# Designs tried in a protein design chat: VH-VL binders against o97563. Part 2

Target 1, 195 residues: o97563
Amino acid sequence: CSCAPAHPQQHVCHSALAIRAKISSEKVVPASTDPADPQKMIRYEIKQIKMFKGFEKVNDIQYIYTPFDSSLCGVKLEANSQKRYLLTGQILSDGKVFVHLCNYIEPWENLSFLQRESLNHHYHLNCGCQITTCYAVPCTISAPNECLWTDWLLERKLYGYQAQHYVCMKHVDGSCSWYQGRLPLRKEFVDIIQP

## First folded at step 1 (VH-VL)

Design b7 (framework fv_bermekimab)
Fold by ESMFold2-Fast, scan of step 1:
Parts: C-alpha cells; structure tokens; sequence
Structure b7 (fold): chain C 195 residues (1-195), chain A 122 residues (1-122), chain B 107 residues (1-107)
C-alpha cells in the first residue's frame, strides 16, 4: 500500500467524513451481502463520537469499515483501549463509512491545540485554498490562493511543525496565507515564502 | 474553572410547563455533549436527556419522551430543558452535566451543576 | 434497558477500613462504567471513568476494576471525607442508567 502525501487540512477538505471516535470492538465481515462474494472487511464498532465533517450525510455512525488485507490499505485500529482517534474517510454508496491507511488517522492526544481548534473552526472554511508541498529552494507560489507546505523541505517529515501549528486561511480578496492564531510565523518558513 | 449553573426550577401544578436553563462557563461549550440528570428527594440518580455538541442529535429517557425537549444555544453557552405536561413523578432536583470526554459521546459526567429543584403545589 | 444492580445499599465503616462496592450490569457493557461520589445536598463528583481510570484530582486510595458485567469500586483506607453515597453508571448504550447507590456511613 502506497499513499500520496497530503496535509491534514487537505485530508479534511477531501474526505466526506471527519470524526473523533473510540474503537470498542473488531469483527471480520463479508464485503457485501452477496453470499457468493468471498471478499472480507474489518468492521470496527465505534463509541464516543464527535463529528467535525459529514453530519449532513450521516448522523448515526455505529461502525466503520476497512479492507481486511494490509496490501489493500486496510488499517489496524486498537479496540478496548483508552485511545481516541481522529478518523477521516468516505461514505460508500450503501451508507457504510469507509476508512483506509491513506486517510488521516491520528491518536487524538497527538493533535496540537491548533489542529483541534481547526477541526472545529478553520479547516472546512478554508478548503478553497491550495496547499503545495515544497521540495527544494527556491519555492514560490504559482497562484494567490496557494500556501507553501515546507515540512518535507525543512524537517524531512510528512507532518512537522507547519502541519501541526498552521492553517492555510483564505482572505476576503481570495488570497491565502498561513495562520497560527496570534503567534508569529516560524523563521524557516518565512525565509522560504519570502523569496 | 469549569462551571455549570442551573435555573428555572420552582413550584408548579400538574399538567403545566417549566423551562430549565443551564449556563456554562470556563470551557468551550460547543465542544461538549451535555445532559440533564435528575434526583427525586431521597432517591437515586436518573438520566433524563442528552444533546450532542452541535445540537443535531438528542436522546431522552422513556419516561419523558414526548413531554420534554432538550436544546442548546452555543452562542450564549446555555443548555435548555423544556418540560411540558409535568407530572408529580417529575419532582426532583435537576442537574446539568458535561460529558467527560472532549466533545461528543462520552456519556459519563466530569462536571455537574448544583441543581435546580422542581416541585408541585399541594 | 440495562439494569445496574449496586450492592450493598449501605455499609458501616470506620476510618482506615477497606471498603468495597459492587455494581452488576444486566448485560455486557465492556468497560463503559463510571463511579460518582455524592455528599448530602451536593452534586455528584466523578471518581472513576471507563471502569478503572482515576479522574484527575481524585485520591489514589480510590480504585475501580472489572469489565463485562461485574465491577468494583474500592477505597483502600477510608478517610473522614469519604463518608458519602456512591453511584455507578453505565454508558454503553442509551438510556444511560445508574445503580441504586451505596451509602458509606460511620459506625
């Protein structure tokens, strides 16, 4: 299984669903109601649900589904633990909530204060912004609604300081820029965005 | 400093209505599911109703379904319980309570108000 | 509805005693159980959540155990401030239900 890199904001913007949940149980189930179909999925029973995105499509989520095989990007979640997860995913045509390894899946305690705040207040309002990964210097914007994502360049990490502490926010003129509440921008980031 | 303060209790006649309020402070109210729990004088605790953090999902005890309506105003940090067709069996101290977990469906209660008493005139 | 049976209904104890309170669910509730302390005229206070997790600020003499349908709250060495009524609550499913309470009284 191979996943294209995406910023947490992009995951929320491109997913049909974003929730916080605890996993209470795990069960292997058929992938369809057709008894001749040999395909399997893992069904996780979820509890303690808060929805950040998707309430217009689903309101009563009891289960999430993931491929059985890890080669098909099936995700393994721990049941009966204290762990709460942020889960992003899709809603299938039959109403099933589908989650796989390439979705944004994080223990809730690993999320920064700004990420938790952005799930409630910022991410979905700023899906009109484009986030572009910087791999080398120079790195310059190609459109006014673009934010340059520098974690890969500066920290060699998929989710570094910028992903954890900044949101790409749209201004009234249609342009976008990184924002971290009242705190100043990281020095290395400023050097890259200001060619 | 998390605080929940109930108000609106009092003496009523059977069949009448009351609206209880619970004002929250010291936390982001819109991030938490909140509940009403009651306790009849000298008796144990009984869960009454719950409302999801955004107001979209509501739950009621069977004894109050169709008579009580839970609602919230996240802009003012207030939880409401509209009680219609009140019965003598509804006599109790009514507490508002916050879900233990940060938002959603934890359904255990880490903070409680001090309660407001609902009684009936003789 | 899930019925919560709490025992004993009352217990007489002295400071320093080990006190054990039991709660039984009518069906499997996994670990979705909380314990509360209530003093006369006051609101309940959370002690334990998810069967065995001690709430912040609660003294370590309190502990919870159990899973499935049988649960226990233990006070290892009773202190004067622990004389109160204790309630268990299941939160596996709606409607949420409480045990009948256990009053811990001084001898």
Amino acid sequence: as target 1 above (195 residues)
Amino acid sequence: QVQLVESGGGVVQPGRSLRLSCTASGFTFSDYGVHWVRQAPGKGLEWVAAIWYDGSNKYYAESVKGRFTISRDNSKNILFLQMDSLRLEDTAVYYCARDIEYSGYDWGFDYWGQGTLVTFSS
Amino acid sequence: DIQMTQSPSSVSASVGDRVTITCRASQDISSWLAWYQQKPGKAPKLLIYEASNLETGVPSRFSGSGSGSDFTLTISSLQPEDFATYYCQQYDSFPLTFGGGTKVEHK
Scores: ipSAE 0.006, ipTM 0.506, lowest interface PAE 9.4, mean pLDDT 84

Design b8 (framework fv_bermekimab)
Fold by ESMFold2-Fast, scan of step 1:
Structure b8 (fold): chain C 195 residues (1-195), chain A 119 residues (1-119), chain B 107 residues (1-107)
Amino acid sequence: as target 1 above (195 residues)
Amino acid sequence: QVQLVESGGGVVQPGRSLRLSCTASGFTFSDYGVHWVRQAPGKGLEWVAAIWYDGSNKYYAESVKGRFTISRDNSKNILFLQMDSLRLEDTAVYYCARDLYGSEAFDYWGQGTLVTFSS
Amino acid sequence: DIQMTQSPSSVSASVGDRVTITCRASQDISSWLAWYQQKPGKAPKLLIYEASNLETGVPSRFSGSGSGSDFTLTISSLQPEDFATYYCQQYDSFPLTFGGGTKVEHK
């Protein structure tokens, strides 16, 4: 399967749901109620620890669903362990929570201090900002609400320093700029690409 | 410069109601989840209730569920705890506290307000 | 609910002593543990978060360690201002729970 690159902030903004959860068990289930349909899904039973997004549609989630095959972007989660996951996903028309490889899925301990703070306070509030991935120079903003994402350009990583330590934050005038959490913004990478 | 100031504590009779307030200053109140934590005289700390930054999600300790209601007014920077059907075991100093960083550790606490009972 | 068992409940110590306080969770909480200091008549103050991260402004004589279900707070050389009650708190899941406290008092 193939996924378009997306910043953690974009994953939270574009997902219907973002939670911290532990995986209790795994079960293979039919993908539909049609007996002639051979497609399968994996249903994970979760222990929901905290919800960051999704309150308007669901409050407590018992199960999440993912495609069985990795070619269909099925995700493999470690069940019956103490591992905590950040899970982002969609809510299907029948109320099922759906998660796949192109969602933001990360062991909680791998998240930076700013990412944990941003899941609760910054990402959701700043979904009016646009994050644009830079693949080559020159890379310049085309709108005042745009932040340029340079991890791929400068580090050849999907989630480099900028993804882990910056949030694209909206100002009162509607413009957006990178914010480094508790510390003032470091300007070395913006000096190369942005005006 | 971050400050949380509780008020509304006092002497009550069992079965009555009391409303606590916590006024926040020195930070953007609407960006933080906030909590109520209590401490009975001479005893340890007990978490009571939590409310998220936008008021969309609320959590309660089992001992207070159905009796206490947490709410907030982001336009006035005030956190509330409405306490109904008060019992002697609710005797405590009530602190309001702020989330550290979207985590439920508490980096700032108020000075506390005492809730106690008359005979 | 996750039970937090703190030991000892009190310790008598002198200035300059190394003091060790332990906290045990009834289940694995990874590193989602904070330590607080509370002086008589005052609100608690955050010392350590995520088991081992020292809060800004907290003296370096304080340190935290541990992961999973066993955690330790260490004061390497006790100072007069350190006589207080110390609490651990898990924030792995709701409801949030605190240890019973450890009172560090004068001999």
Scores: ipSAE 0.007, ipTM 0.568, lowest interface PAE 9.6, mean pLDDT 85

Design b9 (framework fv_bermekimab)
Fold by ESMFold2-Fast, scan of step 1:
Structure b9 (fold): chain C 195 residues (1-195), chain A 122 residues (1-122), chain B 107 residues (1-107)
Amino acid sequence: as target 1 above (195 residues)
Amino acid sequence: QVQLVESGGGVVQPGRSLRLSCTASGFTFSDYGVHWVRQAPGKGLEWVAAIWYDGSNKYYAESVKGRFTISRDNSKNILFLQMDSLRLEDTAVYYCARGEYDILTGYYFDYWGQGTLVTFSS
Amino acid sequence: DIQMTQSPSSVSASVGDRVTITCRASQDISSWLAWYQQKPGKAPKLLIYEASNLETGVPSRFSGSGSGSDFTLTISSLQPEDFATYYCQQYDSFPLTFGGGTKVEHK
């Protein structure tokens, strides 16, 4: 399994669903209703804590589905632990929530304050901005609504400093640029890090 | 640590209104759905109302629908229950309860307040 | 609405006894069931969630079992502090519903 690089903002903008959830159990299930079909999926039973995106599509998420094999981009999540995840994914035609390794899936404690804040206030408002990954120099903007993402070039990481601490934000004139945020120091900051 | 404290109960006349409050502390209030559960004297537990973590969705027991309104103020960590058109059958201790984990599929209650009594004068 | 039927409504027991309380849902609720203990004049306290998971701090003499529509709470060796009323609660769907309660009393 290989994944095209995508910024957290792109994941939220292009996913049907973004939630914070705990995994209560797992079960291997058939990929189809045909009992002779050898293909498998994992069904995770979730405890949904907060929804950031998906309100228009789903009201009641009990299960998420992922391929069994890692070669098919199946994701492995810790069940029956106190670990909380940010999950992004798609809603299939039959109403099933489908997640895979190439979606934005992170332990909640690994998210920066700006990323947590952006899930509530920034990402969805700035989906009109284009984020373009830089792989080599020269790397220059081709449109005014474009932000250049350089974590791969500078850090050889999918989620480096820029992904963790910047939002591609749209200005009044329609152009976009990287916004670091006003990180207010407040008592609630500790609660966000240690919910 | 985690605390829920109810207030606002008292003696009322039928047809009047009363507002209950529940103040939460020791946890991130905005991450949890919260509920009102009542218990009539000498009787069992009855779920009354629920509000999602962000206040965007509300659920009511059929017996209170149209008369009670649940709301929350996440900036002050307070849950409210506005009770209008009160009836004798609303006599109960009202508990504030924290819903564990799930905002959409239902809840079990890991923490409860001490309860506040709502009763009626003859 | 999912109706929860508890039996018995009361049971007389002595310290050291094994006590079993049964809860039946009117439809399949998978494992979405919790058990609570309530002492007179006090708020309920969570004992078990998701049918069989013991809440932190609850003594190991308490255990839950069952799935689908039939569930059991067992107290393996009753202690003096266990005389109380016990309630089951389904959280498969709204409205959330409780069993009628089982009073464990000292005779």
Scores: ipSAE 0.000, ipTM 0.452, lowest interface PAE 16.2, mean pLDDT 83

Design n1 (framework fv_necitumumab)
Fold by ESMFold2-Fast, scan of step 1:
Structure n1 (fold): chain C 195 residues (1-195), chain A 120 residues (1-120), chain B 107 residues (1-107)
Amino acid sequence: as target 1 above (195 residues)
Amino acid sequence: QVQLQESGPGLVKPSQTLSLTCTVSGGSISSGDYYWSWIRQPPGKGLEWIGYIYYSGSTDYNPSLKSRVTMSVDTSKNQFSLKVNSVTAADTAVYYCARDLYGSEAFDYWGQGTLVTVSS
Amino acid sequence: EIVMTQSPATLSLSPGERATLSCRASQSVSSYLAWYQQKPGQAPRLLIYDASNRATGIPARFSGSGSGTDFTLTISSLEPEDFAVYYCQQYGSTPLTFGGGTKAEIK
């Protein structure tokens, strides 16, 4: 399974749904009604749902679906525990909520306070901003609404300090820049970002 | 377990600012898992949600009160506060602070409530 | 804002009887609905959340049902301590709104 890199903000902007939920139970189900299709998926029953995005598309979410096999990007969630997850995903044509490893899926306790705040107040309002991943230097802005994402460059991580502590915010003039929130900048980040 | 306790003056003069504080014990505001709300109830009437605050200071207010209301949080004291500006007799109510249930905007823990009277 | 309408305003019943309380939302709130009990001089007590989930410590005689715009709180057999005011609350959208309440009174 391989995933195109996407910032948490991009995941929320490009997903049909973003929720926080507990997993109540799991069940292995067929992927299709075709008896010749050997593919399976896991159906998770979810509860204690808080929705950050998706109210316009779904009224009730009882289940989420994910591929059974990790090679097909199936995600494994702990059922019948106190663990709470942030889940992003798509709504299929038949109304099923579908999630997989390439979505933004995190234990809630692993999210920074800015990420939790941004799910409620920032991400959905700033989807007009473009976040561009930097893989090497030089990395330069090509549009005024662009924020350069450097976690791969600086930390070799999909979700490093910048993903956890910054949101790309749109200004009145239509330009975008990184908003830090309440946390101080790391020194190594300042050395790279502020020449 | 978790307890919430309102405090502040019980009598406020018209046109002044109503100021209340909620002290949280048995749990931490700074955990980031909960939103903290103020809800009021005029004598003999129903419940009205005022707003909520996250420990970072981010707030959402009832539009009917947004022009007059501010909430703040002090994580070092494990407290959050409410200010209502330019009060009138219509602001006379029992004021409750409350915590949302994790994963839901239902309120599982409430303070005992404090009556604030605005005299004409 | 979503307007919550509770009916009846007053429900007069005897201990041992079944109570059925209704709550209607002016637009769909999915299952994002809670029920509270309030006794004179006390803060509201959470009974039901997410339309049908009983809160911790709440007796099995309390149950909630419904989705969308129509919700019901049922008390299967009234106990003396159940005579109180009941409020529904939606959290499908902000501002959060409460119903006007249903008073369950004895006899």
Scores: ipSAE 0.006, ipTM 0.478, lowest interface PAE 9.8, mean pLDDT 84

Design n10 (framework fv_necitumumab)
Fold by ESMFold2-Fast, scan of step 1:
Structure n10 (fold): chain C 195 residues (1-195), chain A 122 residues (1-122), chain B 107 residues (1-107)
Amino acid sequence: as target 1 above (195 residues)
Amino acid sequence: QVQLQESGPGLVKPSQTLSLTCTVSGGSISSGDYYWSWIRQPPGKGLEWIGYIYYSGSTDYNPSLKSRVTMSVDTSKNQFSLKVNSVTAADTAVYYCARDSYDFWSGYLDYWGQGTLVTVSS
Amino acid sequence: EIVMTQSPATLSLSPGERATLSCRASQSVSSYLAWYQQKPGQAPRLLIYDASNRATGIPARFSGSGSGTDFTLTISSLEPEDFAVYYCQQRSDWPLTFGGGTKAEIK
């Protein structure tokens, strides 16, 4: 399966659901109610600890669903462990919560202080900002509400320092720039074109 | 539910290292839900924030103390520690450890230890 | 660093009176301001966070207000147990800084 790169902020902004949860069990289930459909899914029973996004549609989530095969972007989650996950995903028309490999799915322990803070306070307020991935130079902003994402260019990583420690924040004048957590906006920016 | 308890020597000689440990019960440092801070209060004076540590070992220190301060965390013992090197009489204070509310309140100290007096004297 | 200034240094009142304590920041801290109560021989206790939200277990007589650079802690009717030192603290900028404290004492 192949996934378009997306910043954690974009994952939260574009997902219907973002939760912190523990995985209790797993079960292979049919993909549809049609007995002739041979496709399978994995249904994970979860213990929902906290919801960051999705309360408009669901209050408590008992199950999440993912494709059976990794080739179909199925996610493998560790059941019956102390491990807690950040899960992002979609809420299907029948109310099922669907997650797949291209969603933002991370052990909670791997999230930075800024990412945890941003799930509660920053990401949802700043979804009006545009994050643009830089793959080569030159890389310049094309709109005032744009932040340039340079992790691939500078570190050859999908989630480098910038993804882990910056949020693209909207200013009172409508422009956006990178913000580094509890600290106020800094003079330093991660734009590669600035002298 | 959450309780913090400071421990360490109450007397430290000038120029030596002050070393304190905070033991957390009723909550887990390794959960990653909170930062953990040290604050001090000289006798009869106000509060001074020293720094915080996250379960991963990430720290930030008050610039006024940064050159002399080191914090560490031991998740297996559910403890975090403070070292202040090259102490002088100005470091005499009650030292508090506290939970820094990371999730909901973020940056506010919601649970404190009882405090331990450290006197710097020959 | 952001400097927090509290006034008055000492507030002498009788039980049942209204107390008003002020805290001023040297630059805007938005609403990222907390109030703590400290009784002699005890650790500080969080009263108010984000300028106006009462912490768990804090009586309704305590209220906070303000934004930007000027903040107020109000105790609507002083109880005997409210005579203590009060500190404000900002979390808008690093490092975290506290005010010098206001001591509420019995007249």
Scores: ipSAE 0.000, ipTM 0.474, lowest interface PAE 12.9, mean pLDDT 84

Design n11 (framework fv_necitumumab)
Fold by ESMFold2-Fast, scan of step 1:
Structure n11 (fold): chain C 195 residues (1-195), chain A 122 residues (1-122), chain B 107 residues (1-107)
Amino acid sequence: as target 1 above (195 residues)
Amino acid sequence: QVQLQESGPGLVKPSQTLSLTCTVSGGSISSGDYYWSWIRQPPGKGLEWIGYIYYSGSTDYNPSLKSRVTMSVDTSKNQFSLKVNSVTAADTAVYYCATEYGDFYSDAFDIWGQGTLVTVSS
Amino acid sequence: EIVMTQSPATLSLSPGERATLSCRASQSVSSYLAWYQQKPGQAPRLLIYDASNRATGIPARFSGSGSGTDFTLTISSLEPEDFAVYYCQQRSDWPLTFGGGTKAEIK
């Protein structure tokens, strides 16, 4: 499977749900009630620790679903451990929570302090900002609500330093710029790339 | 898992600089995942947050103390430090280092040092 | 800065009684509120985070509730070891601020 690059903030903004959860068990289930459908899903039973997004659609999440096959972007999670995950995903019409490889899924311990803070306080408030991926120089701001994302350009990583330590935050005047937690606002990535 | 321990002189003269160090074990300051704080408590009074530092050296201080406070980090020793300039008797307090580390505790201080009493007197 | 006000300043109760401690913020802190217990000579111990979630190892008799500006810590039945000073703390805005504390003392 292949996924379009998306910043963690974009994942939270575009997902129906964002939670921190522990995986209790795993079960292979049919993808549909149609016996002729050969596709399988993995159903993970979860212990939801905290919900960051999704309150209006779901109260308690008992199960999440993912495709069985990696070619269909199925996710493999450690079911028999104390590992905590950040899970983002969609809520299907029948109420099932669906996650796949193109969602933002990370062991909680791999998230930076800013990312943990941003899940609680920043990402959902700043979804009006546009994050634009830079693939080559020059890379310039085309709108005042735009933040330039340079991890792919500078580190050849999906999630580099900027994704881990910056939020694209909206100012009172409607413009957006990178913010590093509760540290002073920094624009070094934009300043480096802009001519 | 992560443990914190304060160290430094327990007695400082008025107008001098109070200097404390916090040693981190069981985790790395240089990981970039945590903010490291100093919190103080004058005898018989409540808690006052002093400031925090990030592994990069970036700091944010309580505005009431900002003109007198400096924090620094030494990633090679896995330590962070606090300096309070021009101390007075009002700076007499137990000083704690603390972090918001923990799987359940991302917005609270779940790991604290034992605290060190600093007395300002001549 | 956000000012945190705790009441009462002192709560005198007997073992087995229910304790209710209040914390009020000068402006909304949503659910970004923690409660700590501090015994003489010791560092504070985290009891409750995110207004209502018990920290690991904290007995079920401790519970937190509230949102916005008004918060409550409840101890359903006081044990001898629960007589201590309790602090609330907000992280909604900088600087981080603590309440003045409530001392739970044996009657």
Scores: ipSAE 0.000, ipTM 0.455, lowest interface PAE 12.4, mean pLDDT 84

Design n2 (framework fv_necitumumab)
Fold by ESMFold2-Fast, scan of step 1:
Parts: C-alpha cells; sequence; structure tokens
Structure n2 (fold): chain C 195 residues (1-195), chain A 121 residues (1-121), chain B 107 residues (1-107)
C-alpha cells in the first residue's frame, strides 16, 4: 500500500465525507457476494458524533468498511474504546462508506485547534485553492491560487507545523495564500519557505 | 451538573498582571469534547471574547488582546487560568469562564457566575 | 472581524406579547449563531445554538430562525421572567463576536 501525500485540506476537499466518530464494534465480512472471492473487509460499527462533510449524501452513518489486509490499504481502528476518530472517506456505488489507509484518519485528540476549526469553517470553502507539495529547492508558486506545502522539505514529515496550523485560503481576487488561524485574514503567506 | 467558578483578586493596580482561575466541578477538564474560554464584560457594556484553551494546552486568542493574554490549564486540579498583562482602567470588567461543547460549534453552554475585576490604584 | 449588529437596542412590551429581536452579521456566518439571555447581576444563559436549536431546558416559546447574515430570535408570548438583555454571537470564524444586545423591558 502506498499513498500520495495530501494535506488535510486536500483530504477533506477530495473525500465524499468527513466525520468524527467512535468505533463500537468490528466484524470481518466478505468483500463481495461472490463465494469464490476470498477477499475480506472489516466492517466497523460506529457512533457518529459529528459530520463535517457528506450531508447531501447521508445523514447518519452506522457502518464503515476498510480492506482486511494492510497491503490493500486496510486501516485498523480501536473498537470498544473511548477513542474518537476523524474519518474521511468515500461512498461506494452500493452505498457503503469506505475508508482506507490513504484517507485522513486521526485520533481526534491529535488535531490542532485550527484543524478542528477548519473542519467546521474553512477547508470546504477553500477547495478552489491548489496545495502543491515542495520536495526540493527552489520551490515557487506557478499559479495565483497556489499555496506551497513545505512540511516534507523543512521537517521531513507528512504533517508538520504547516499542515497543523495553516489553511490555504482564497482571497476576493481569486488568489490563495496560507492563513494562520483567523478571519478576517491576518497574515498572507504566498511563499512560506521565506522566514 | 457541571459547574464553573472563577477566583482571583477583585482589585488590580494599573500596569500589573490580572490573574484569574476557573475551577471545573462535576465534570473533567481533560475531556477532548470541550474547549474552555474566558469572556469579559465591562460595566454597562457588552460581551467580549478573550480566548479558548483545550486541555492539551492549545490556545486561540482574540487578536485585540493576544499580545497581553496567556491562558493555561492544570488538568490535575481541573482548572484553567487567565493572565492579562499591563492592565489599565479599560480592563475593568466582569470576567466569565465558560465551556464550549465542540458539538455545538463553539456556543457557550455553561458559564461561571463571573468575577468583577477593578483596575484602580 | 465579523461585526454583529442587534436591533432594536430596546424593546418595550407587555407580558403576553410577541417579541421579535434581530441580529445582522457583517459577513455570512452560515448557521453558526447563538442567542444568550442575561439578567442583571447574572451570567449569560444559552438559549439557541446553530441559529434555530433550543438549548436544553429552554422553553418552547423561544425560537430562532435565519441563516447567512440575518437572524431572528422570537419569544412567542413574553413571561415576566423574559425581561432581560439578549445577545447574539457568531462562531462562523474567530475572533468570536457578540452583538451589542437588545434589552427587553416592561412597557
Amino acid sequence: as target 1 above (195 residues)
Amino acid sequence: QVQLQESGPGLVKPSQTLSLTCTVSGGSISSGDYYWSWIRQPPGKGLEWIGYIYYSGSTDYNPSLKSRVTMSVDTSKNQFSLKVNSVTAADTAVYYCARVDYEWSHAFDIWGQGTLVTVSS
Amino acid sequence: EIVMTQSPATLSLSPGERATLSCRASQSVSSYLAWYQQKPGQAPRLLIYDASNRATGIPARFSGSGSGTDFTLTISSLEPEDFAVYYCQQYGSTPLTFGGGTKAEIK
């Protein structure tokens, strides 16, 4: 299993749903109705606490599904615990809610205040912005609606300070820049490589 | 059932630091379901939000006060605190601590009774 | 910051009458708006959250409506204990901001 890097904002923008939930139970189920297919999935029964995205497709979610094998990007969640998760995912053609390792899945307590606020107020409104990952220098914007994501370059990790504390936010003129925390926009970071 | 109670000096001299503590009873401050806030109200005026703190210590402050304000949390005592530096007469107000249930999208569902802090020599 | 404007500043009515209080945001706050009641010497009390949902224990005579920039709190039939100051508050973005308040007073 391999996943392309994606900023939390991109996960919310590209997912069909984003929710906060506890996991009540788990069950191994067949991946298809074909009895000759040996592939398995894990079905988690959830207690949905809040929905951030997906209102137009589903109101209440009882089950989520993930591949059984980690090689197929299956995710392991703690059932029968007090742990709460942020879950992003897709809705399959048969109506099943599908989550996998390449989705944004985090224990709720690991999210920063800005990330929690952005799930409610900022991420979905700014999906018109492009977030571009910087892997090497030089790294410069190529379009006015672009924000440069430098966590890999500067911290050598997927979710560094920028992912935790900045939102790529669209301005009235259609351009985008990094925003740290508050509306109205307080600071504009077109190039965050500059200190 | 959950109750909040402010405590701290009612009189602070100009240029000193205003320090207040909020004690939470009937519930745990170490819960990830809540943010904890301070709001103030000058006599005869409206309400002004000061800031939030999460039990992990993460904070967000009103920009109008950010340079002078610090909030902290003590989970072992089930308390959170507010410090306002370099106070002036304009900081005279009733100070409230309040809880935000994150499910209610930052509405203040429980409030302390408020404590009047007067800035005077 | 988002500026919240409440009108009227003072509303003079008799018990049994309907009260209608307005709150306007300078920018859209979607449905992220709460209403609070404050009596002299007391802390504010949450009445309505998410524009239209009554908080626990709040009587059915209180109702909220609106979205975007224009919001209304309605008290269908004023009781003596309802004469107080009412504040609206947005949580669509930080900093959180409150309206200037509407005082409901006995005519």
Scores: ipSAE 0.005, ipTM 0.495, lowest interface PAE 10.2, mean pLDDT 84

Design n3 (framework fv_necitumumab)
Fold by ESMFold2-Fast, scan of step 1:
Structure n3 (fold): chain C 195 residues (1-195), chain A 121 residues (1-121), chain B 107 residues (1-107)
Amino acid sequence: as target 1 above (195 residues)
Amino acid sequence: QVQLQESGPGLVKPSQTLSLTCTVSGGSISSGDYYWSWIRQPPGKGLEWIGYIYYSGSTDYNPSLKSRVTMSVDTSKNQFSLKVNSVTAADTAVYYCARDQGYSYGEFDYWGQGTLVTVSS
Amino acid sequence: EIVMTQSPATLSLSPGERATLSCRASQSVSSYLAWYQQKPGQAPRLLIYDASNRATGIPARFSGSGSGTDFTLTISSLEPEDFAVYYCQQYGSTPLTFGGGTKAEIK
């Protein structure tokens, strides 16, 4: 299994839901109703603590599903522990919540203050911004709404200082730039929050 | 269910260090879900934020007090503490500890009862 | 620092009346604003967060509105237990700052 790099903001923007949860139990289940299909899934029973995205689609999430095999991007979560996870994922056509290794999945304690704040206030509002990963020099913006993500280039990390401490925020003129911290939002950012 | 309780001396002499501890019950500081703050209120006056601490030891202090304030956390005791150096009569206040919601940041959903600290000889 | 100004300093009303309390920030705080109620001898109690969301257990008669620099706390019909001091607080920027308070007193 291999995943294309995606910034936490991109994960929230491209996922159907984002939640904080504890894992109560796990169970291996068949992937389909077809008895000839040998594929299995793991069903995790969760204790949902908070929802950051998904309010329009689901009211209460009791179970999440992930492939059994790591080669199929199955994720292993620690059940029956005090550990809390940030989970992003998709809602399947049958209503099942699906999570795999290429989603943003992180122990809550590993998230920075800005990441926690951005889950509630910033990421969803700024999905109009384009985050572009820089792998090599030269790396230059190609559009005004673009933020260049340099954690790979400077730190050789998927989630370095920039991912942990900056969010790509949209301005009233349509341009985007990296925002750090808890400075008051201008009206231009708030206008994005509403339909 | 979550409760916060301040403790420490109610009388401090000028130029000495004011030391207070907040004990958290019904919730865990080490969960990492929240920031923990100190707020004070001089008699008959309004509220002044002193600073916050996160489980990891990360702090941020009000610039008006930064040179005199230190906060610390003891996760094994589920406590966090405040020290204010070189106190004067202006530091006489009711001191509150409070929990803030980390991802919304800054709104205080649970408060201790408050402890009056008087600075006088 | 962002200065929070509350008005009026004192509001004299009778039970059953509507109370409207104002809070103004010296700079935009977006919707990062909370309201607290404080009774004599007690710690403040969170009423409203994110400008308009009621905290758990807060009666429906309390409502908040506003964004940017101008905010309002409304109590639709005052109950005897509502006569207290009310503080607004911004959390859009550190240091976190509180307003000077509005005392709602019985006429």
Scores: ipSAE 0.000, ipTM 0.460, lowest interface PAE 14.0, mean pLDDT 84

